# Designs tried in a protein design chat: VHH binders against q9vpf9. Part 20

Target 1, 373 residues: q9vpf9
Amino acid sequence: MSMSIDSNKLLLRKGDMKLDNYPTCAVEALTRLETLIASRNKQNMVMQIISEFIFLERTPKDGDVRKSQALPISQMNLFQEFQLIIALIEYFSRPGRDATRNAIFLSLFGSHLTPQRSKLLSRLISTAVSGSVAPLLSSAGTWMQQVGCKTPLSLEVAQNIVSDFISYSRKTPEQLKQLPMVGPHFAANFMVAVADLYLNEQRSPTLNPPPDALLDTITEWMMENPTLCQASQQPLVLPAGAIAMPFTTPLAGLLRWVVLAPLVSNRSAYSNLHLSLLRALQQLVSSGESTALPSQDLMQIVKSLQSYCARLAESKTDPQADAAYQKCMERFAQAVQIALSSNCITNQIQLLCLLESLPPHKLMKIVIEAHKK

## First folded at step 4 (VHH)

Design n10 (framework vhh_nb_b201)
Fold by ESMFold2-Fast, scan of step 4:
Formats: structure tokens, C-alpha cells, sequence
Structure n10 (fold): chain B 373 residues (1-373), chain A 123 residues (1-123)
């Protein structure tokens, strides 16, 4: 059992599989993992092989230091990092079972990443986006779902993509236009992550809008295919006995963008995004375990609007500010009406009570009255 | 108690540059969003630029790429660097402050304390 780890490591260290032959030892380790990854009780063996032969990590040997608090140290130089990225792209591009690829990706880049592995993951995914490496992006999409799309790990990956393709000249937003066709699950989970970064009071006391090019890219994606919001509801391809994390959709986050946008921006892209979200809601199929619009997320939008209205009440009403609020409420009422009609909202009673506390809006009043009885 | 004092306005030829400054007092400057508005004769006040307490910047489409907003928290001062000036940029420029930056985007200028500085761009 644990002795099997030593036997596999011995085989990798002897013969042709020496660490001196990098990246060959990493490639051979990936191949060996294909057999080991299917075994639930060999996870320690898998993790040790990954650490030693793929990432070249070791525990510091400080002679007589006996404390178990020593951190793993990567021995990879910059050239070996590039060799590993190429090897991983080649490996994940090979024909094979999705379950095996997903399990290996999850084992390489699990929830407790070292800073070195985190930087490699960001470079790997960015390279895969540029090269349209569909199988790798599929595994990355599964990884984001399993670690959580709004966790610091997923947000770091999303911010790196924004940095590489939106903020810097060496890559362009144009390279992102094909992402929904190449990796729809990854594109959907990316949208969940970036929606959380902007126009969100839970993350910033100020409502910071997304960069223009990012908004335009996401708007174009949604206009071309509103069903992208349902990509995360497809069954995950995981090894037997693995527990799939619940599916999430970008609908709630993007709805927050379009509802709150009139408060900070006059860009027409938000109107187009709003229309695409209404179409997505109309075509939505709710799975038994997931809900497209959690009431908790919608209640946070209500709270943001309440905060704005309290601020507005402190001063004489500005016609510009009132017009912005009316536009927010019009979009919100339209989305809530469609979602309630399709039974896509959990615990709607609490949501309806909070909506009644907002300043009067004719359409929202009609929506509330229609669903209270 | 809150005071905002603009300076740096003047007459400049089209294509020229000016730098406006706004000295703030009476509040915790580093916690506030700061912004610039302008008002041409006979027109309503319009938004120009804002900088959040965290340093994020936002610009009106008409000035994007030409104007740069910045702040110095040690000096309690916000700046507006105006390049490639056009006759259409002729206006009185007002400094505004808010604990909530989105208030600055709505043009709620009746709550602002700055007195304004005149910018005139000749053709």
C-alpha cells in the first residue's frame, strides 16, 4: 500500500526515468498517474509523484532540523517551467478519457496550491486560451467548479486572463471571442468569477465597473449564445466515486451587473447584455440540485439598491439619479418576473418581502402582487 | 467645514495642455472618492473624471485618452492633467468629493463645495 509508493518512485528514479531527464520524468509520471488516479486509496502516492517528478518539489533538508513545519520548495528553473507547460499542453491534447484528464488536472492543481504551482496554472490556462486547447480548457472548467468559481484561486485565474487579454497589448480581446466555442464550461465559470469582481459591494465599498473590453467581450458571447449560462449544468466527467460539486451559473452575477450599471455607466453594452440574460432565463432548464438564481444573490442586489435609495433621500432628488434608479428597477423587475414564472428562484417569500421595501416602481409592484397570491 | 479649492485654469490654444489641482480640507481625504466636473455657459454640469479611494480611475468618453486624473493623499490634493485640448473643453471645472464614488457619476453637483476654475481653449 504505502510500500507501493516507494516501488513506483524507485522505478521512476532508476533506468530511463531520472530527474536529470526533465521534462521526460514529468511526462512518464503523467502516464503512470493514468493508472493510479482511478484508485481512491492511493491518493498519497499520486500527490508524492506529482510533487517529486512533475513540479520538482522537495522538503528542505537543513541537516539537524527536526520540525515538521518545513515548506516544499520548487527546484524548477525558468526553462523547466516552460518545458512543463509545453508537456502539459501536449499531454492534455492527446485523445483519452475526460474522467482521467479531469482527475489528473484536479490532482496537479488542487485547492491548496503553492505560489509556484498557482503561477504555473495561470500561465498554462492563458496559453491554452491562446492556443484553443479544448481538452485542457475543459479540465480547467471542471477544476474551477470543483474548487469553487468565486474562491481566491478561481478569481486569481480570472484576473490573470483579464490582465493578459484585456489590459496588455501582447494578447487581444479578439483571442477570447472563440473561447465559448472551444471551452464553454470554462467560459461559463470564467464569467461567474469575473462577475464577482465588478459592480459588487460585497467586494468593494465602491461599485467599480468592468473594463470596457471585458464588458464588450462578455456581452458579445451572451448575444451570440445565451445558453452559455447553462453550460455549467452539464454532467461532470469524473472518476467513479468522485463527488461532483453543484453546478453554478453566471446569471446572478451578470444580472447584478445590468441592474446596478445605470448607477455608474451609460454604456449601451449593458442593455444588450440585459436582453441576452432575459433570453437565457426564458430558455433555462433547472436541475434538481442547482438553481439558476439563488434568492440570496438577488437579495444582495436589493440591499445595494436600498443603500443607494437611502443616500438619495439625504438630498433633494436629482432627475438624473431618479432616471437611473427607474432603469435599474425596470431591468430587475423584468428578470424577476421571468425567473418567478419559470420557478428558478429558491425561497421566493423572503425575496418578495425585501422587494416590497424598495421605493415604488410600477412594474415591480405588478410582479410582486402577481406572485404573492 | 468641507472645503475644495481648484486652481490651474487659464487660457490655452487648441492642442495645448493644462494641469488642474484641487486642495481639499475638512474631511479624511484618503477615504473619499474625488472627481472633476465641468460646466460650459448655458449648459448643465457634466461629469469628467473620478478617482476612488483605492486609486481606480473612470473617465467620460469625451475625455478618455486625453485627460488623466491622479491624487496625492499626503498633500490632500487631486489633479487633472488635460492634454490635446479642444475648444469644446472650454468650461468652468469643479472639484467634487464623496464617500461613495457612484454619487460623483450622477452629476449631483448641488452638494459639491468647490468654487470652480475657468478653462478657455481658443480655436
Amino acid sequence: as target 1 above (373 residues)
Amino acid sequence: QVQLQESGGGLVQAGGSLRLSCAASGFTFSSYAMGWYRQAPGKEREFVATITSGGSTYYADSVKGRFTISRDNAKNTVYLQMNSLKPEDTAVYYCAASPEWYELLFGRGYDYWGQGTQVTVSS
Scores: ipSAE 0.000, ipTM 0.091, lowest interface PAE 23.8, mean pLDDT 78

Design n11 (framework vhh_7sr4_2)
Fold by ESMFold2-Fast, scan of step 4:
Formats: C-alpha cells, structure tokens, sequence
Structure n11 (fold): chain B 373 residues (1-373), chain A 120 residues (1-120)
C-alpha cells in the first residue's frame, strides 16, 4: 500500500461509490473530477478514479503468466459501454466552465489511449456529431489541438468521421453540413487532420482516395464559413509539463492538399475545393489576417514540389507527370498571387527566391515578376 | 542508379508457402516506402502490400491474414511472406519503390517481376 496523501484521499472517496452500480459510479466520478482536475499534485488520483470508476479497468498484475508491463483491461460489457457514452453526452451537455470540461476530456482520453478507450472516443464523437452536442464537440476540438491535429490519435478520429458519415452514407447528413456552426473548433481541426490523413507520409498509399462527398462537404463548409481558419488557432491553457504540438491552419493544410492533388487525381471536386480556398484566402487577406497563410507554409509546398521534381529526374520519363505538375503549379500560383497581394507576408524575397528554383511555369513566372518590383 | 531485384518466385501447390525478396540498391533504402504489386492474367496491376519508411504496413483485401510484408534496412531488402497460397494468387509479383509517402499511390521504380504459379 502507498503512504501518499493522494492514496488516502482516493480510499476515502471509494466509500461514496459502488462499482456494482454502473453507470452511477461513472457519473459520481465525473462530478468529483471537477474539484480534483485543477490540482497539480492529484494527477495520479484523477487517473485512478477514471480508470477504476469510469472505464472499469484493471491492470494485469505479476502472476506467473503476465508480462511486467501491460495495458489496463476493460471489464465493461457492450451495454455498459453504451451507458458510458450516454453518461458522457449528458455530462458534457451540462452548463459549466469550458476549461473544466476540456481538462476532464483531456484526462479521459489523454495522449496515450488504450485500444478500448480509442474505440469509445470514436463512438462518443460520432454520437455527438449525430446529436449536435455542441459542448462535447467543443471539448473534442480542443482535445485534437492539445494532442496535435496531425498525430495518429487525431487522424484516427478524422478517419472514423469520414467512415461513419461520408464513405458509407447514401447522402451527407444534415448534422455534418451544420458541423461548422455547432462545433467550429472540431470542424476546423477535423479539416487539418483529414488533409494530413490523405497526404500523410506515414500512411499506406493504398488508402482509398477521399470520397467526392468529403471534398464537397469541406467545399460547402469553406464557402459558408470562411472564418473556420481562425477556430483552430485558439490559445490553450496547458497543464505543467504538457508540450504543445506543432500548429497548422485549416487553410494551410487544405491548400497543400489541393495543390498536390493533381499528382494523384484529376477529379473536379478538388478544383471546387481549391476555388473555395482561394475565396477564403482573399477574404482573410482583405481583412488583414496574414497569419492564416504564413510564408513558411508556402515554402513547405515549394519543398514538396522540389522533392517531387527530384524524384521524377531519377525515374523513367512520364508525360502524365508533367501535366500533373503543370496543374499543381497553376493552383499554387493562384494562391501565391493572393497571399503576396496582402503585402503582409514575411520573408517575401526568400519565398520568391525559392519559387524561382522550381521548374518554370508561365503563371508562376508572371506572379514572381509582379512582386519583385 | 536505382535497381530492384526480385527473387523467390516459383511453382507451388495450393496451401503452400513462398517467400519473395527484393534487393534494392542505388538509393537510401531506409528513407523510402516499398511495396509489392501483382498482375494477374488479363487484369490490371493491383496492390498486394506496402511498408512505409517508418514500418507501417497495409495489405490488399484478398491477402490480409495470409501475406506479411517486412523490411531489413541493414540488408536493403523488402520481403513478402506468402502463406496459404490459392490458385487466384497466380501472378507476376513486382517490387516497387514509392515516391515520398505523401505522394500516395505513386511508385517511381519497379523491378522486373517474379512469376508465382499456384497449381496442381
């Protein structure tokens, strides 16, 4: 037994809860977490309460057949998993402080998830989208930013949303069309994650191409809600020792995706998405929002195209590859023209120099020359 | 000069096993995704399996649970272990190097192929 003060307080709290009365013990635990979550020295007690009373987990201990390190094993049956999802939806729908709900959500689903908690998270978020549960979607969006929108955790959430509401749906649900209004942070971070999912260097190239319905949905979102680019830029209050993941905007991620898309696809849905992004970019730069597409993001697109051209130089001649490159450069030149017209881009001379290092393209040459003087 | 050399193909009975190897040279092997494709008689080339530079694997639906892709960066070699072979697995198997992982579905170098025949 531990002699720590946290262990003694946890033991006292167990007297108020019954494990044989699920989901009551989970609801009681969530309420107790509201008081404990802000305490820097009670993280172990918070994690023990979550594991024992919310997820009904036990860790395999040293027995002759067990490994020394083992993940917690859930004792929940399918009905209890359903009860937990309902309890969490109800809990996160209650009036209260956003900071507290966000901290509890992060503690429930952390940066390291067991397969069982990952499965429950996916079901919880899909249920929240279906039910338009705005407070829960807000917490989920903040969670994606906290763990990183391009990490495996966020990519899995994005993939499950695509699967549940787009890939296997006969028509796009109204709840998805309204998602930017109901959960703007989640919608913005979902777009960052899905753009990276379909261009991810750590994912198999055998992943099916994104459905046209996905591209059409994002196009509609951007046409109706161009300010979604600002939602994922909210500052976060991080607990001590937490590391913020590298940030990217939906505009930057989506632009990279549509600019590079001709290398793998010539679908009209990408052209429609591209036009919606140019419109959003024009509106943002006209309002003085130069941070929505920093020069460093444009330079990353240059580097991707340079890598592609270097690869082509090593391989056999491919006439289709040249046509694809020309279309990439056309889309990229249009975006660069709008960005540079803002007159707020940092390191403009360096960006122009990098653009000149790419194989020649008529429109890009015109854009470069227009902004040298 | 990039070169991919396949080996390990042959004739086997249904239910048998084969291990294909692809020896790569002329590039930094550990930095590239590698894949195995096959072309069945009268059909288009389809994906069997691939493996990223980071070791993540993906398989075609028809081979999941039967085939295993792996790589050895010290030997610059990618492998395909084929178990429980079926007559429909009969094809020419090609080793391929991928462009950067972000250029999904794109392969820039291909081996000459190795014939696998599953028949009585």
Amino acid sequence: as target 1 above (373 residues)
Amino acid sequence: EVKLVESGGGLVQPGGSLRLSCAASGFTFSSYAMGWYRQTPGKQRDLVADITSGGSTKYGDSVKGRFTISRDNTKNTVYLQMNSLKPEDTAVYYCARSFEDLLWGRYDYWGQGTQVTVSS
Scores: ipSAE 0.000, ipTM 0.229, lowest interface PAE 12.8, mean pLDDT 78

Design n2 (framework vhh_nb_b201)
Fold by ESMFold2-Fast, scan of step 4:
Structure n2 (fold): chain B 373 residues (1-373), chain A 124 residues (1-124)
Amino acid sequence: as target 1 above (373 residues)
Amino acid sequence: QVQLQESGGGLVQAGGSLRLSCAASGFTFSSYAMGWYRQAPGKEREFVATITSGGSTYYADSVKGRFTISRDNAKNTVYLQMNSLKPEDTAVYYCAASPSLEWLLYGRSPYDYWGQGTQVTVSS
């Protein structure tokens, strides 16, 4: 009788890893995580290995039990941070299962980031954009969906891309022109995040208005890649056992942004973005099926405009005489016309009733009347 | 560089038909909204019809059911089929192009391109 022991303990021994050989210990840790990541009962071990051998985190010691609840502090110097970014780029560029890479990426950066890990994530993604590292951008796109594309984490990633590539550009940055081809899922989720980031200036009182180069970049992306507006065009490869956060389509997010933009800005770049969105929506409608612009998203735009009109009424301002409101309604009516022509809109009667509740607009009245029985 | 050239205008009796054409050059035609405006003597320029890059059409109430706008992206041309013409339709007809339908519909954009116009005269 032969006895064989399937000993995963040898692969998981911390004593086999040497912290003085950074980034070798991080690379070795990533490889060991491939076996552990699929096991639900090993999640605490996964997190411990990531903390100790990848991010070199240490729990502060001060002899006070209350202070021992402080977040771990990274011991990495600037050179080790650089070494980690390169090691992660090399790791995510390897042949392997997308589900495993996505699970590891989520475990590295999770939904509860320390400031150090958040800084490294931003640098990692910017480096991947510059180097066109498609597998890493795919994992980043999946991560954005899993944590939520409109959450502070995703908005920070979007803001850092704008800062790194767009804020000082006179023209669309060359590195970003290829992003829809290299990382379509990341590009799609970036558009959702950036639309939400800039839709309400009050989300960040220190946030500058979106640069024209940002609007021009997204316009070019949509003109060249109209199918980016479909959430389903780029299938998500989620790690085993992961549950996706509720997802907003890029078309829905961008449309809400461009329709409501006149409330804060009169820039012509928004009109060009609007045209690109109408073109993308029309191409989807022509395919006979569109899930890119659900009726619920159109109803959310109505609610935003109702709130704006209520504020105008408090100041005794007629919404029909308000230039900003008129411009919002022009853009909205054009999108609604295309959407209603699709025969794929659910709750059409409810949508039409909500649209009729808004102060009258000539083009919107034509659209409503054209789609009544 | 951008040019819009109208053709097909002329004299027609009331109840007759005309087809206007507008040949475009110098821009990415398929990405632009295209439209027709008209101006009668002593009146301001008024909107007639527009077609989006996606093919959606909008008409002035005075021409609905009588006029049809269409486009041929392969030929960079927009058309206006005018049926059941009335003396009130007498005007110079202008072709217009804009990257934004919003601006084209209301004729407000400084970025709109305009043709030289073609005269349409409807006799009683």
Scores: ipSAE 0.000, ipTM 0.094, lowest interface PAE 23.4, mean pLDDT 78

Design n3 (framework vhh_7qbe_3)
Fold by ESMFold2-Fast, scan of step 4:
Structure n3 (fold): chain B 373 residues (1-373), chain A 124 residues (1-124)
Amino acid sequence: as target 1 above (373 residues)
Amino acid sequence: QLQLVESGGGLVQAGGSLRLSCTASGFTYAMGWFRQGPGKEREFVASISGSGGSTYYADSVKGRFTISRDNAKNTLYLQMNSLKSEDTAVYYCAADSPEFEWLLYGRPSEYDYWGKGTRVTVSS
């Protein structure tokens, strides 16, 4: 007898759920989701099963709690949270059926990311990084792309990785050294997220450099494999008929790091990262257009340089004589030249006009003239 | 029982801006905005996940409208910029659609709860 609608109804019965039945009910629920997720008309049932049997959530009744406080509340104790993490690691470690596992991961953490589920997601991903759980990291990478790599959700995951592995490290942690080999899509999306947190005027009025260990980690990743930036360009493994959210690459964010770094830091790692980014840009495959390096992101780098030049003008410093500005422009011109030649910049006309508004730089002027007409 | 109340509708000149609000009587998962113009069927405008991390827009409003939410206030917003006469409609707030339709299959087919609507008129 195959799994029937009656079996699914039994899973939703209150009498079938008990605290001492955990994590058995979560494991059974995950198995049943494999069938239900194939039916687009069963999404409400999928969400109820996830809430009730996986996260042990209860929505308070009217009268028990104020309506403004009627958020789903997890009934899991710390031991049950640990049991769930183990069960999810085991579930997502199974080979095969990647589209189904990705759909389940997105259902678990997409639509109902309460503080409790957010905490569990962060702990789950850190455990997967530590244990090199490739299939789970692949699903997490897909999740980051579908929710958006620069959204608060993805930034929280990235900050948790920084907190767990980087904040107290003097060098690249061993667990992170292999991450690009184990989960390249997750590693690429992590770099998109974390690049947005540092050396970004839109996030902070002050250009705050990344922690040394984070910079060294990303630099080592990129030097070992410049094509890591292209990992996000691989098609997402989603169920038939699913709509993939636009992919992003870490190229624009990391380019902002290396271009703006001379304004706040003299670390040699930025020179190595710059070289690896130039190699990544040269290796991009293009059909004439690419979204790998959006002009909008490059225009934000120009705006930061314009702000810096305005400050130089206040101190009566000639930008052409400022060593930091000259280094910024040298790195930027080299990257723009390769990117334009590799057809990986979108909407280049407006970008070139904006670049012309910066104080003249010999190499940048040559690049602009070569590509404007 | 969950109730949704829309506000912020009114008369606005073409090219102008307007912000719609929808307050829920309690917690909601995914939320969205739909509109119905004169002599037209109800059409999708925008949606947002329960956490606010994922948003989805109809092609006709992409780049002009921004959906956002404040979960502490149980309130959904729609910031409408560069308004056109074609945007004239009654705008409806909707709640508790299964979010993974937006993540996997595009637009959700239906929502469990609906507001009564707020009128937006864009004059030439």
Scores: ipSAE 0.006, ipTM 0.359, lowest interface PAE 9.7, mean pLDDT 81

Design n4 (framework vhh_7qbe_3)
Fold by ESMFold2-Fast, scan of step 4:
Structure n4 (fold): chain B 373 residues (1-373), chain A 123 residues (1-123)
Amino acid sequence: as target 1 above (373 residues)
Amino acid sequence: QLQLVESGGGLVQAGGSLRLSCTASGFTYAMGWFRQGPGKEREFVASISYSGGSTYYADSVKGRFTISRDNAKNTLYLQMNSLKSEDTAVYYCAATSPSLEYLLWGSPEYDYWGKGTRVTVSS
């Protein structure tokens, strides 16, 4: 019996359904969601079917140690978790409507996300990267955009990719080389998330550089695929009437990496990454695409440089004699000049005032004076 | 190390056309063509910005030559039309690193050079 023949029985006998036929009930539920997901008045039913038949979740009982958190508890064993990952890989690999596929992915992981679902999502995405499962990676890219690329959910996914492909296996980075070709939207959103994890004082009191293998991978991606910074080239496919979250690009985060890198590293990969970012900025001007570099992100770079210069003052070192600071300011001035000339920076006046508060740098002074009103 | 390889040179009759190509082994920013004729100093022919949005030509070639680039192929082109005997020269491909001087003032300095390709225009 196919799910399409028994779909009404599944809904009518929901309370009597036996879960001992896993993963069959999860596969049947996924098929049923294709018809239910289009109906807004059945979203509660969609979420209940996902919880009960896909993730095998239950409401905590009185006396449970986790009762005070009021979150559903997964009853899945390790084998059932594996069976679900395989079923989801097979499901999302099937030809179908991208909007429906994306809506189902968002329903599975965008709402009521428990620690168990978060773990399964990370494993699912890592498996899809390893297997080059393009349709699933496309849905994951859409999911990351919709939940926000710098939210705790997206950062956890990025950390798990770094863990699986970079930190624990030095040969595993090779599996990431094709990701921009297989899943460009996911690759771009992964770069937004991963850029936020390193060389960022908001995440760590010390400027922690990315692992060498990660830096090399991101640098190669940007050198070979400058369109990763063009959000308009990677369409967000959602059901009719759905509200899309604003696009973001990896430009600001990666710019922070290349500008702040001289403070902690002398690796040549940062120079190559810097050149690729200048190339990407120039291509945006030429293609007629508008890219907004939020001035707030650039102002955070200024604040990190101010903190560094305060430390130099304590050691009685002239910033104009400090090689690291000079290199930071040279890279920053070049990027700011292109971005200001392309009119892609919002709230320009406040940024220029903050840049002027930094110890003078010859090239940056020229850029500031050229763009003052 | 970046390498530039020119191709497409040869013998052509006056009034004819020829297309030169230059393939780079890696990333290039601004690029240009220069030439050196018999008994002459090296002279500028044409340049193109990384995006292709800005092009510049020597007065002697304006309206006859067209510079273009294909960044996906790391290749620079020079389409030469209405060739004259004075166009006889060795043509050199040149590439520059991004500099603030170029970005602010538009005047590139060329760090990398090809070995050249010979163009002979018969009168």
Scores: ipSAE 0.000, ipTM 0.087, lowest interface PAE 24.6, mean pLDDT 79

Design n5 (framework vhh_nb_b201)
Fold by ESMFold2-Fast, scan of step 4:
Structure n5 (fold): chain B 373 residues (1-373), chain A 120 residues (1-120)
Amino acid sequence: as target 1 above (373 residues)
Amino acid sequence: QVQLQESGGGLVQAGGSLRLSCAASGFTFSSYAMGWYRQAPGKEREFVATITSGGSTYYADSVKGRFTISRDNAKNTVYLQMNSLKPEDTAVYYCAASPEWLLYGRYDYWGQGTQVTVSS
């Protein structure tokens, strides 16, 4: 029997206090967390156990030059990282309650990731995609929603999937074809993140690999699984003190991306994606679903187009800019027509007024006039 | 049928460079992750570097910045460029291959090894 150094280790069995049996201590810690997660007043202990026994982190000491940053320092070597990925895949594949797995996943990776944990998360998710590890992908999807699908954390996850499976692919990768069936919540949130990532390329001119295989993958997903457009496939159970992040539907995010795409890209793959989104929107409207394309998201598209037109008014005339705007408005008018035909759009009068403030477009004018009365 | 054959080892002075090659046959090379391990006398095999089928590279901290792993899918060959060699780099270097490296962090196929000796 070894003597305990601090009281927070006393809740583990005496054998679990040793770090020389990695990754066994990580597996034992995960099992112990199942009990501790159920106790709302034990969150600090949960975080300490995760840091010490799972990620092998230490706090900066007086000898460390940058201890004022107070960020944990990883002691893991590359082999231990592989052992942890294997242990996590095995753990999340075990039978159990979804709420418990989701709470543990959120506790492991949280909303403020260290670079080491971020790297491990990316490797873990890519491994789960490759191995079709449905329970882990479900927890990852829930995690993306909890941290926000359009936050840097979710965008990094999306970028890593593109890098690992899509970059340099000539067609939809086999590993991704079944993703909507294996992990629908993850696939849906991945689409939200990807749409925001590439929409914002206007603000960050990185010459990253082109989206053709990505657009084709999403188009296939939407054609085969139109229900991916809907809000979360399952209710989320939040830990005490957690704040629910707003969920943007895949349809809303993808539509905004596709409508604004002509401003930065002439790729024909966007047209195919657009048509798949119109089909999905029409199907959802016909079934009475009104939340797939809320008025707030439509108004945000208007604001983006207004900003673009304001910049053009301040700059010299560009024939390509007018052609791009016309393509944006054509796609937008088609989507607005279907959405307004549902008679379920909130603040319809305000939306119509905002649409009228945009430079004239023939189809959009017809849509506005048809719905003014 | 799977064969991995290392070459390019030898005796080199500290601060020198060597380029190791591993010729692979009997499997679809482009679909496999390729790696290098080393074993010094009296020690277990130590990870050195790996390159995935997609080209992502990972290195042991002890060789980071000094060694570069690369692959040529047309020649079914993986390379390890070793710069700024130290006496502690003395070991038998093994080539390894796995289709599942990303899942398990281990290799299924191994070469016979090539001796690298770095003199002081």
Scores: ipSAE 0.000, ipTM 0.135, lowest interface PAE 22.3, mean pLDDT 77

Design n6 (framework vhh_nb_b201)
Fold by ESMFold2-Fast, scan of step 4:
Structure n6 (fold): chain B 373 residues (1-373), chain A 120 residues (1-120)
Amino acid sequence: as target 1 above (373 residues)
Amino acid sequence: QVQLQESGGGLVQAGGSLRLSCAASGFTFSSYAMGWYRQAPGKEREFVATITSGGSTYYADSVKGRFTISRDNAKNTVYLQMNSLKPEDTAVYYCAASWEDLLYGRYDYWGQGTQVTVSS
């Protein structure tokens, strides 16, 4: 062998790592990842080889049906997937440093997932939610931040939680009611992801709407745990080669979603969620905390409404007579009034100018006039 | 299906110029903010520049005065003109798209990246 990296891969394969010893060999490989992460030397290729071993992946060979794909082929059967999930839950439940667990999680489930690892990740997180496995949920929440809460990876995780716990449930499961207490960072980033998921689907009205149980669950979370909207961005300490993604706030994402919801839905669950967000925002401004709702996010809502009004103009519809637009503006004006009352918003003049560019609304006009100093 | 395809990367001498292009498909390009990020070996992804759907531009301090972002809505393409290149600009450059119009690093779609290498 020409390279030390190849030598390490051969050592792992030669160490009697047979299928009948799985998942013990995967746990041993995880311990090796932990040791490398503690090292100051950047060894991302070695970590990649170890993760491929953990997932029983092989390189596509000449003549393979998947040779045209750039991704390794998984050799795991369903029983081995189950064994690995249980082993990972046990491993992440061990006492240890959060930073180390988070780095290991990112090494296993980084930004370039194979379909098999993505499927296993979804099952792992759903199992952790069911079992209230706090350390694993903490790592999953940090992973969502690291890969980006609005990326396809995070949206898929969010979609699977909705599917597994919400879509066919008659009421909010107890595990989900406790989620903000067990895994606050995961709950916060899940809310960011679902808000963006369903906002994007509202741009395509042929896609499924969110279940009322989802809106009710988030409303309950915000009413009982308003500090979720104040969650600070975690410092990112990434392994060599990992890509950091920007964090967005739950309050900003949820507010954009509920303000724009009347464009596609008149369900009362959205109104209940909106009221819970106004309550959370009021508590933030009363404490002098403005970072959870940046002015950039409010300006983004303006842009979405401008686009909608352009479409109304094309169809010869007066925004003043459009019930959906009027309801959006009512919710938006209420949120803007609370946000501006704290005097903590940067670029207040720019925001006010953008708000004035929207077709008139009675409450919004009052809010703008009150803050034109 | 959304797709972003970067092109125009390559090897250049310090002080030289490159123009990167990103062709977009599968979404209403004119409604999205477009941006460029870069990742050097062993470093985190770094913001470079963004252009809003309305045409406002924002740049990282390290590239201000040297790089120019622009867009052509008729061609569904965003560009990054890179002048006075330095060895420190060596990275894989990614284009990104966001429904958001303002800088906050909140991008919905990413390209596969294009390599830029600046020799000293």
Scores: ipSAE 0.000, ipTM 0.144, lowest interface PAE 17.7, mean pLDDT 77

Design n7 (framework vhh_4orz_3)
Fold by ESMFold2-Fast, scan of step 4:
Structure n7 (fold): chain B 373 residues (1-373), chain A 120 residues (1-120)
Amino acid sequence: as target 1 above (373 residues)
Amino acid sequence: EVQLVESGGGLVQAGGSLRLFCAASGFTFSSYAMAWLRQAPGKRREWVALITSGGSTDYADSVKDRFTISRDNAKNTVSLQMNSLKPEDTAIYFCAASWEDLLYGRYDYWGQGTQVTVSS
């Protein structure tokens, strides 16, 4: 058959005209994209093929100029959405080049998403988690890294996993117990996203508190899979020419979350998570892996605590607030002690100065004094 | 020691109005943001309205222009005026308190809830 883009588009368009041929036209489009995806000059054509033949999107037709500027609307019915999810699972499970599959995944879901594509992405990932579809979870993990693990897109994916598997569970769900082994990169990036989701100070209270089952799940993951927090756990396969977002270690994100947790919760599940993080940190430091807890992340914790103390000083004194702060400082001092014992912390002098600016805490004073050289 | 006690719930016809009250004790009320959340049977809990310690308000899209949140720091109370009620507003309504500056969906204190039932 002709390799002309116009000819490809005509062939796919004829398939799309027969609703009973879906998802065949989507599968054929995915295969054609394997050749086109490597060329940056053809990215507009790639995006048009995805819109027309995979998601069946149509630009709204109306005399209203404002409507003509709206995002494309999906014409898929619920059954076609189901067929697409199956087709995508089958496609991403096929033997092939990881870089190509990751590029296609990013093209499907890496731009600003329509509500329809966002919903399909969430369903696709939840289905892959339930079915332990390792190749798809690998591509999803890479996608989270590419778009940024702390962006609204990644946070929505994390929230959907919490909703689908965790929200009403009393213990770690069986489907999630195997996730660090099936999709370690996805599990690691999920932990970064979920820590930021529940730590974000500026978020409107649209979120309920994290379920104990979520904290228990992460604690179990950390205790059973200590390598999950290592930056070099596995090769990161990004699409050719992709712009990678800076990788935040799961340990750094989780530690920030657990240290600040006493400010909003006295739940014992956080203490269990904290202990698992200290054990992981000790193991990584002993292995010479100093990048697991960057000094910048420690300094961000200091700034968060300074912000809290400033607010407390402007408001009437609350006895519960002081107890909460003392608990934060206890957890933080324990982590700082382990991190500083590695002697690989950059900007150590600046970090120590920032720590000294916080209201006094006995264990933290001991830690600071031990490392003043 | 810390308590949030809701009141004012009940049965009302569609198009009617109810006013919910939340009485707070055991913490420095004026320093906390106050929120109302609701949970319908078998559904996820959803945020309804927020009022900061400074008096700024925010509302979920489903209740904008129908509900009004207010607070009285002298009485340690937060109120929710609910107008033009719909059957979809049927839920248990919860009062929650969050430390100002840490509004990332994590509440320090919760009430036990008050039932609101809107008949068609």
Scores: ipSAE 0.000, ipTM 0.169, lowest interface PAE 14.9, mean pLDDT 77

